# Ledger of designs, part 37: VHH binders against Protein SUPPRESSOR OF NIM1 1 (SON1)

Target 1, 370 residues: Protein SUPPRESSOR OF NIM1 1 (SON1), of Arabidopsis thaliana (Mouse-ear cress) (q8ll17)
Amino acid sequence: MALPWELEEDILSRLPPISLVRFRTVSKHWNSLFNDKTFINNHLSRSRPEFIILTNSKIYSVDIIDHNNIDPTIRLHEIPTYDIHSRGTDLNRTIINTCDEFLFYNYRYWDNMTALWNPWLRQVRWIEYANQEFCVFGLGYDNSRPEKVYKILGHLFCHGKVLRDQKVVIYECASDSLRFIDRPEDDDWPITETAKRSNVSLNGNLYWFGCSNYENDEYYIRIFDFSTEDFKPFCLLPCQMSHSTDELVLAVYKGDRFSLLKQCSVTREIGVWVTKERISNDNGNGGEGVEWLKLMTLSKPNLPKLFGTVSYFIYGKTLYMCNGDDETALACIYIVREDVCKKFQIGSGNINCRHCVYTPNLLSLPLFIG
Short names: E, the ipSAE of ESMFold2; O, the ipSAE of OpenDDE; V2, 0.75 times the mean of E and O plus 0.25 times the DockQ between their complexes.

## First folded at step 19 (VHH; framework vhh_brivekimig_d4)

Design r2 (from z1 with H108Y; at its last look DockQ between E and O 0.03; V2 from the best seeds 0.00; counts 0 for: pae E 12.1 > 2, placed apart)
Fold by ESMFold2, look of step 19:
Structure r2 (fold): chain B 370 residues (1-370), chain A 122 residues (1-122)
Amino acid sequence: as target 1 above (370 residues)
Amino acid sequence: EVQLVESGGGVVQPGGSLRLSCAASGFTFSSYDMSWVRQAPGKGPEWVSSISSSGDRTLYADSVKGRFTISRDNSKNTLYLQMNSLRPEDTALYYCAKETYYDEYGLYFDYSSQGTLVTVSS
């Protein structure tokens, strides 16, 4: 007989997005199911993260095949770039991030645009701004109301001069307008290249590492809250630097929490912490009482030396990382757990590739409303 | 208050070497990319070299590549420039700078030191 409805939905919710897209033509029932928000969100909750890697001219999605197999491996899928090239933009040196479940592209400033992208639905939402020298830091939204009001944080690009009076700029997506806000008092906000490469988007806000000029000795997480438009400290980190050259990487864990990766530069030992509870900044007070748990410690003699931009995610006791090889700088995927350390090179000759972690999904891109 | 203080300038013969130092204070040195910039008499500033916050990556202007080496010691909050095979055209005021961002046209700074003079002459 036919499968019970709930079993059929459960089976479908475990399939990759590519399969579901193909299955839309099997029946009108399945086609309508794959447009249902409850099903889409259930599918997302069962999905695993993947790596997205940009080379000079191509984009790959790296699927990691790990169902508790003794010998995990990778599978590469080239993503068609037509969606994001249709306006003649150059992917070389484009910065890729995420905003919630969507890819977010920061094109070069002279392109006067950014974009949200869901490559599995072949959807792009272009965000074009006036002929301003606007340098984008990141996309977020006011989450104090039911409808998300999207904004972009950035600053004006300044030719050839050290200037202390650069202005913070907010782009209002719904009205296509730019406005200034004053820079924060401590003048420590995310305009450095390291901050631009390391920022993290979560629940409509942007987070990055900071340290107080006055204290000059303690790392913590800073936030820009798009609802209040304020820069402020958010929470302390769960660990200390052992050496000044250690690597610290902040990431989103399970869609609503943080993880922190630290590598000791001397021993190459990696520690990973996660927050116990979901991260919230309702009314600007969400960082108080953040508790961290140490999830794992990996001490392998063949661990790579991490540098620059590092992308990673956790599944079970396994750490998955994307970073350059420490001798050649070629892009590599590392799969590490206490009994395994595997390395996969992603394409020959690819150096300084941009990459991020992205969970494939069927969510439609949002409309920008005021 | 951000402060950058450089030293190590002087007079040297062509083909000689000098080592410049830049002591940093008032900010988390290990969180920022750093640069050396030079300005010859009567000319505008010229970028010389940059180093990433961790020290893993370096960049050099073509005019100095292979002759100059940038380095940093994050435990001492100090930036260095080793200058070898010096030429008369390297004569300039050299200063260190804290980077903010870059684009196709170059790097941009929010703080710089006052400078130390390097003179290369017979």
Scores: ipSAE 0.000, ipTM 0.197, lowest interface PAE 12.1, mean pLDDT 76
Fold by OpenDDE, look of step 19:
Structure r2 (fold): chain B 370 residues (1-370), chain A 122 residues (1-122)
Amino acid sequence: as target 1 above (370 residues)
Amino acid sequence: EVQLVESGGGVVQPGGSLRLSCAASGFTFSSYDMSWVRQAPGKGPEWVSSISSSGDRTLYADSVKGRFTISRDNSKNTLYLQMNSLRPEDTALYYCAKETYYDEYGLYFDYSSQGTLVTVSS
């Protein structure tokens, strides 16, 4: 008996993109369905975040299966490297992050390029710069118009200078142009380590930590609006730094909100806050009145010490983190909730890796981004 | 100990040319990418050019593209910078730099504390 179409669609909407892509060749009807905007959006809404991990030789998608199980399973899927890794293998010169539903990859060495990427659809768009001094900070787009106009925020490379003194530049993909932009005098970008490591893209804008008082370790979230090309304070943090060495990590929560993770450097206790409301695309008022809610507090004796680049997402009541082992520096996935604290080493001895959180989806890249 | 000794600097008129040399020792020269960095009076260091360990790849700052040429002779452990069409703004101490590592914050160098002075003046 053939399944009712509604049931079939429902089942398909719950399958990972990797499976659906294969199904495109099986049925023209399914192929059409997978290109349907409504289906794609529904599929996205049902998708779970994953970790993307770049090693020197391989790219992995890390999926957690049976997240409600006391013993969740971590599944690694190798992503073909032809699309990205062929451009550069030095991870120290590599950025992997997200711009909404897409990954962006940047490599700066002899080549200086950025890619917008959907790995599951095997779609990649490359941007190559003539200026070899251009260092990428982040990718976004002008969200003031229906069409996305992608831009890259960065700075010009300069040795031996204070980072704040670096000239800020913006690359406009559509015009293939690089130009200087102004920043406010009180803007500490990109001087803080936290700022660069924890920048988040949401709705075409970039968000990261600013510091209002370095003596007191007072941080807040700053925004770069690609529409207006302005740097602005966005909102206050829901917590204060207890110690100067506490870790703070900003992330996207459920696709349109923020989460903030704080770990006490002394106790290793982790607090996670989330914004109560979705982050508005209204560039003028988006950050005003941001309210944070405490989502969870985790205090387990075996919590890892977070250091360096930390990626995390919350799914349900569970915190998933990707970070190096505090003893071996090997890449690990941590699964933490009230009743679970599990550690999984990724691969066989990957000390150096880049990683980010990504939600697999069926959204196609624009045909031309610049 | 890494040693880098620059030479070839001097005073030239605008439009003139100079060739800088750097003698490297204390490390396997042929195994490292090398760079030139310059520091103008009152300014911080500025990256000028880089060359791959094998010499097959080169990079230039926009300010010097088309005017400067970086090269190397691995058999002599020597780095070169041919500077043509010099401008007053090229006035600086020029340093030979061994590239050490790159991270999200930038490229790091080992370079000498002396440098060679290039003065472009009418």
Scores: ipSAE 0.469, ipTM 0.744, lowest interface PAE 1.6, mean pLDDT 88
ESMFold2 (binder alone), look of step 19: mean pLDDT 81; pTM 0.807

Design r3 (from z1 with F109W; at its last look DockQ between E and O 0.35; V2 from the best seeds 0.00; counts 0 for: pae E 6.6 > 2)
Fold by OpenDDE, look of step 19:
Structure r3 (fold): chain B 370 residues (1-370), chain A 122 residues (1-122)
Amino acid sequence: as target 1 above (370 residues)
Amino acid sequence: EVQLVESGGGVVQPGGSLRLSCAASGFTFSSYDMSWVRQAPGKGPEWVSSISSSGDRTLYADSVKGRFTISRDNSKNTLYLQMNSLRPEDTALYYCAKETYYDEYGLHWDYSSQGTLVTVSS
């Protein structure tokens, strides 16, 4: 018995992109469906976040299956490296992050390249720079118009200088041009590779931590608006640092909100806050009204010590984290609930890796981004 | 101990040329990427150029691109910087620099404390 079309569509909307891509060759009807904007959006809304992990030799997608199970399953999928890894293998000079629905990849060595990437569709758009001094901080777009006009925020390479002492530049993808932009004098956040990897992209804007008072360890979120090309304070954090060594990690929550993870460096207790409302462009201009809600508190003796670059997402009532092992530095996935704390080593023992959270989707890249 | 000794600096007129040399010792020269860094009076250090360990790849600051050429002779443990069409703004102490490691703060160098002085003046 043939399934009703509605049921078939519903089933298809719940399948991962990797499966659907294969189905494109099976049926013209399905191929058309998978190109339908409504279907694509519906599919995205039903998709779960995954970890993307870059090692020196392989790229992995880590999918958590049966998240409601007491013993969830971690599924590791290898992503073909042809699209990205062929462009650079030194992970110390590699950034992988997201720009909304796409992966953002940057490699800075002898080659200086940035890519917008949908790994499931095998779509990559590369940007190469004539200016060999240009260092990428993050990718975004002008969100003031319906069409996405992509830009890259960065700085010029200078020996022995931090961000505040470096010239800040915008690369316009459409025109292949660099422009100097002004940086606020009160922006004292240092440019580190960690900072480059830890910024968050949402709705074309970039968000990351600022410090209002170093003596009190008072942090806030600041925004770079690619439409106005301004650096601005966005909102206050819902918590204070208990110790200077506490870890703070900002992430996107449910596609349009923020989550904040804090770990106490002493007790290893983890607190997670989420914004009550979705983050909009209006919020970017008036972030003073951002309200945070405490989502969870996790206090277990076996919680890992978070260090370096931490990626995480929340699905349901479970916290999923990707971080190095605190003893071996090997890449691990942590699954944490009130009643569960599980650790899974990724691969055969990769010490050096880059990672981010990504929601697989069927959205096509723009034909031209520069 | 890493030793880098620069030479070839001097006084030249605008539009002139100089060739800097750097004698390297105390490490396997052919295994490391090398750079030139310069520091003008009253300014911080400025990256000028880099060359891969094998010499097959080069990078330049925009300010010197098309005018300067970095090269190396691994058999002689020597790094070179050919500077053409010199400008007054090129006046600086030039340092040979060994690229060491890349961390959260970026690329690190070992370079001498002496350098060689290049003065471009009429």
Scores: ipSAE 0.658, ipTM 0.843, lowest interface PAE 0.9, mean pLDDT 89
Fold by ESMFold2, look of step 19:
Structure r3 (fold): chain B 370 residues (1-370), chain A 122 residues (1-122)
Amino acid sequence: as target 1 above (370 residues)
Amino acid sequence: EVQLVESGGGVVQPGGSLRLSCAASGFTFSSYDMSWVRQAPGKGPEWVSSISSSGDRTLYADSVKGRFTISRDNSKNTLYLQMNSLRPEDTALYYCAKETYYDEYGLHWDYSSQGTLVTVSS
């Protein structure tokens, strides 16, 4: 049953990573294909994002099943924790986020470590640091050179202290060293606990919201550029806050752009904007000239009231959201398309859920070398 | 409601020792991380030490590391701070604090309202 090479490759590129990992043993041809950079990137470009949910005791990947495009459902896949918790850490003390296409497990100060992880390849890269007062914000790298130089942005003196006394710190992964950098004078403290769960990683840099006027709730997107090690404004928002309690969420769109979600706190109306062009590696230069396109407006009576940490992605014409339920505090998945908002509540008895968006992939973890 | 009651403060000479206690009620003590925070006269609050819910991890501010020891007894719902080699700059009102939750604004703590006064002087 010989298929044309391109048709076989096209079919394989649409399969989930766990299937491809299993299929490595079928033939030497398939095994070599699944290590090919072109195939890996093509597979990534066809992959749908998923939600990763970290409960007090388990990690789940949320698979969305949408037969016939009109009645979606979900399936939870438990991700084995032995890959990331074998070193005496526990799930109660972790924050999950990403660095590019990899999961980034931000272990709280107790555990003195963090990890970069691709669970589909069963690969973990541990990063341990000696200073117990170091509080990790996020991982990135200098992207101005072919060889990526990985660094961790964070701070010291997090334990109950007011933010005005904290200092910004860079951990250099290859040399295992900490150093201080200047605190940005023009902004409020930029690396907040809220931002640890809500920043987005793109091209080795971290992006999240800043506020230029707390009285008027004037927000913008800021960047930490790991190549220049500076906090900078990136671009203005494509929208204005209608109310101070409106929800505003940044996400990566299609792996190379941003999307912005805003929900009016009064009407629950959701607007979603995306950047028109891919985000370039301009080494921390501001994003002047960034153009936004309004992708959708959703005005439905059964939309949830979003609050706190929100994860979302857009795939096709559908909006997928993960947020805590107002009444139960349990994580919920919302699937919204033109005619309906469908709600799925995740688990029971879980009060401290954390979540992020992750696109399953075949990319091997990088080495931390100069 | 959460109730935290400190005791064991007093006046001591430099180089002396003191042991603080914090009796906890109104919550499942063994489920939460606990901290000691102090406030010197005319200064803002300063974190001193934290201990994990099981007691298997501890952290200390640099200013007290090697001199103070945090501990807890989950069977007695009590948090302790053993303070050795006390210095005049350790003079402060000491509060115990209970971890509550993380949200979009970060980690939240419940503090006692009273505290226990430690005065280090000749």
Scores: ipSAE 0.014, ipTM 0.413, lowest interface PAE 5.8, mean pLDDT 78
ESMFold2 (binder alone), look of step 19: mean pLDDT 81; pTM 0.801
ESMFold2, look of step 21: ipSAE 0.013; ipTM 0.429
ESMFold2 (binder alone), look of step 21: mean pLDDT 82; pTM 0.810
OpenDDE, look of step 21: ipSAE 0.017; ipTM 0.375

Design r4 (from z1 with L107M; at its last look DockQ between E and O 0.28; V2 from the best seeds 0.00; counts 0 for: pae E 7.1 > 2)
Fold by ESMFold2, look of step 19:
Structure r4 (fold): chain B 370 residues (1-370), chain A 122 residues (1-122)
Amino acid sequence: as target 1 above (370 residues)
Amino acid sequence: EVQLVESGGGVVQPGGSLRLSCAASGFTFSSYDMSWVRQAPGKGPEWVSSISSSGDRTLYADSVKGRFTISRDNSKNTLYLQMNSLRPEDTALYYCAKETYYDEYGMHFDYSSQGTLVTVSS
């Protein structure tokens, strides 16, 4: 052996997932270590988030070249898609998002399926459902039992009907059954197409924005709790809206916290707040005790006007964003900090790329039981 | 500008068949899901059928399932609806429609103002 155990573990926990997968065959000690949940979680906590970009036919991961340089660049690296294409599905109009640490593929409503995917382990878990009208919003789980009980929040697709007159639907993954549930009596339709692309998953629950007063643009963060199967307010925003057209974006920060990005629609100034503490597995009433810290304010002359679906993450002191160019509408990656503001266009034509933030990891996909 | 021109309507007896066509221009036809929507005299629009951009998936309203078949030919920018076993309640002005987006109010469409009339009588 070459190194003390603690030093060896620290070094390994900083390596990319693909390297660790290849190193499993080096020794029994390393293979055992890479299956240890504590090690896996420590490795995840040290990993950099990435953008995953879905075109009509390909999936890419964004690699940051010379990250700490004054002139960083990007490179697109294709992720093999043969595992997810084995079912003959069409990538056109597919939404990519996450459930906890896994990629979540929300196929078109008529494909009657969805999937969890960890491309670094080359694992896919298909979820097929018989009802062709079921429209998936997001996946989560009830953790009131020793094993996670996975469920999908959604609704039934309608043509020419007003969705606000319909009930919310829960799909139980283990039993392949659909149930209607009531929604809050005084809320508008909570699971919009915008929310489908922008909700964030943390600890088995889904979070996105709600509005408590449309006249005053009073917004809050909402939770759907998969254990109680209801919609609840989670917490108020750490900032005030200046204009109704200001952009708000919620994201997971460091795998266990939230960040919130707000852009003033007039000045384009960006503020970012993060939660001070980890979001616990104990989903208290209304998210009491959530404290926010302002992490950064960015006022760069060439910041884009954000619109539509925005993906972002923070790593170190740098803000990374994926959104359309405000002049050409082409999908772009932005790298922003005090000494850097870089823009890189992706693809061609008008925006047709889908994207999300994903942190590569060694977690095996769950089984859908009980 | 999106342009959709329907044809193939007419008068037919109950149990008969008609095939509707829709010529599309002003957009990349092969990139969009398409639908047929109908409107009976004095009534609101009713969705009939949809087909995916590639043509590999179809969806039908319960009232027409098993009797109508939607299809498309992307090389000709043309959408079709084969209507078999027609009933008097199928009498309506039929529009082809380009699907644009889906929200809390349902699917939104680009229509022509024209349509093609199908009358099932006698």
Scores: ipSAE 0.019, ipTM 0.454, lowest interface PAE 7.1, mean pLDDT 79
Fold by OpenDDE, look of step 19:
Structure r4 (fold): chain B 370 residues (1-370), chain A 122 residues (1-122)
Amino acid sequence: as target 1 above (370 residues)
Amino acid sequence: EVQLVESGGGVVQPGGSLRLSCAASGFTFSSYDMSWVRQAPGKGPEWVSSISSSGDRTLYADSVKGRFTISRDNSKNTLYLQMNSLRPEDTALYYCAKETYYDEYGMHFDYSSQGTLVTVSS
C-alpha cells in the first residue's frame, strides 16, 4: 500500500539534502517537489545545524545523531573538495563561514577567490576580483530590495603591524567594482583574521564584536549594513567580561536570532544568551532594544578551555561546540548539557582546521552573484 | 641571522626607471616568499609586491601594477624590483621583506633595517 502523499512529503522533509538529491533521479515528481519553495522552506525548518570542518585535505560535514541519547553518535560525511578547490589550501589564508543559507568560502594567497556554496546541491558561485590587495572580511547583500545584491566587505592588504591603517573597501559583485568606504573614526577595532572567521552573517548583514572601552573590556555587537554600507553599533551584550581573556562567541540561533556564548577563562563556566526576538533586517534599525535571555549555564569540571576559533550551535538543551583540544590542539566536537559532557576527536586528528556551523538545505544559489 | 640588504635606490625624474636589488643571507632564500614594502614620509608601510619562493607567482599592489616587476634569482639569493614609469607618489624608502608567518594579525615580515631610498622628483 502506497503511503499517502502527505506522509511521504513529511518523511522526505526530514531527510538530509544529500539523500534527497539522489532521489531526484528516481522520480520526476520528487524532483519537482524538491524545487518547490514551500517544501524547501519546510525542509529547512526541520533541518539541524551541522559542523563543516575544512582541513588541508578534506572537508567534513559533522552530523550529530540521537540528540537525546546520553551517548550521541557523531557521523562524519566527506564533502567533495573539488567544488571549492580546498585541497592543499593554507588554512591560515582560508575562511569558511556562512552567508545565511549558504556557505561562504574565501582563499587569499596567490589566488584570491571567494565562493558562495551549497555543498549538498553541488552548487558553487565564484567571485573573482582583479585587485590583488583586496582581503575579504565577509560576504553579504543589499537587503533593501527583493533581489539579493551581493557585496563583499574587506580591506586592503596590510601586515600585522599596521592593522589600524587598514583601508576598508567594498566589492560590489554585480558591477565588479571596488570602492573605499568610510569607517567611523571611533571604530578602532582592527580587522583580524579571527574577526574574519568569527563574524556572523544574518539577513545579508554582518555582525561582530566591537569594543567601546578597552580598559574595561566593554564589548558590544556591531553591524555592517550592506544596504547602506554603514558601520553601526547594534546592541549591547547581555554580560560583562569578567576577565580580559574570557571567550566570547556570537552565533546565529534558530536561523533568525543571536546567541552569545561566554566562557570564563578561570572557571571555564559557560553562559549562553539568546535574543528574545528575531533580528530584524530593517536596514539596521532592528538592533535597538535587543533583549537577551539567559538560555543556559554550564558548569562542569571537564568543560574544555575554549580558544581560537570556536563554532557552536544549540539544539534543544544541548550545546555543541567545535574547537581544538586545549592540550593537543586537535579538532574536537564537544557535546554539553546538564547531564552530559562528551568530547569527540574529529577524524584521525587534525591539528589545523577551519570550521563553521551550517544548516544543510535545498536552496539554490542565484544564477549570478557577480 | 636574517640579513637583507637593499640597493639601487636613487633620485629619478618622473617617468624614469630604477631597479632595486636585495641581497639575502642568513636563511634559505629559495624556501621563502619575498616581498617589497615601502614607506613614504609620514605614512605607514605599504605593501608593494610579493613573489613566491620558486618565483612562479607574483602579486602587485594596484598602485604599481603594470609598472613594477618583482623577480628573484635563487642562485644568487637576490630579490629584484624593476620600477618603470616612476611617479612622485612612488617616493619612499623601499624595504626587502621576508615573509615569515601568517596569524590572526595577518602576514608578518622580517625587514631590513636600512632600506633603499627612492626619490621621484622633477
Scores: ipSAE 0.636, ipTM 0.834, lowest interface PAE 1.0, mean pLDDT 89
ESMFold2 (binder alone), look of step 19: mean pLDDT 82; pTM 0.809

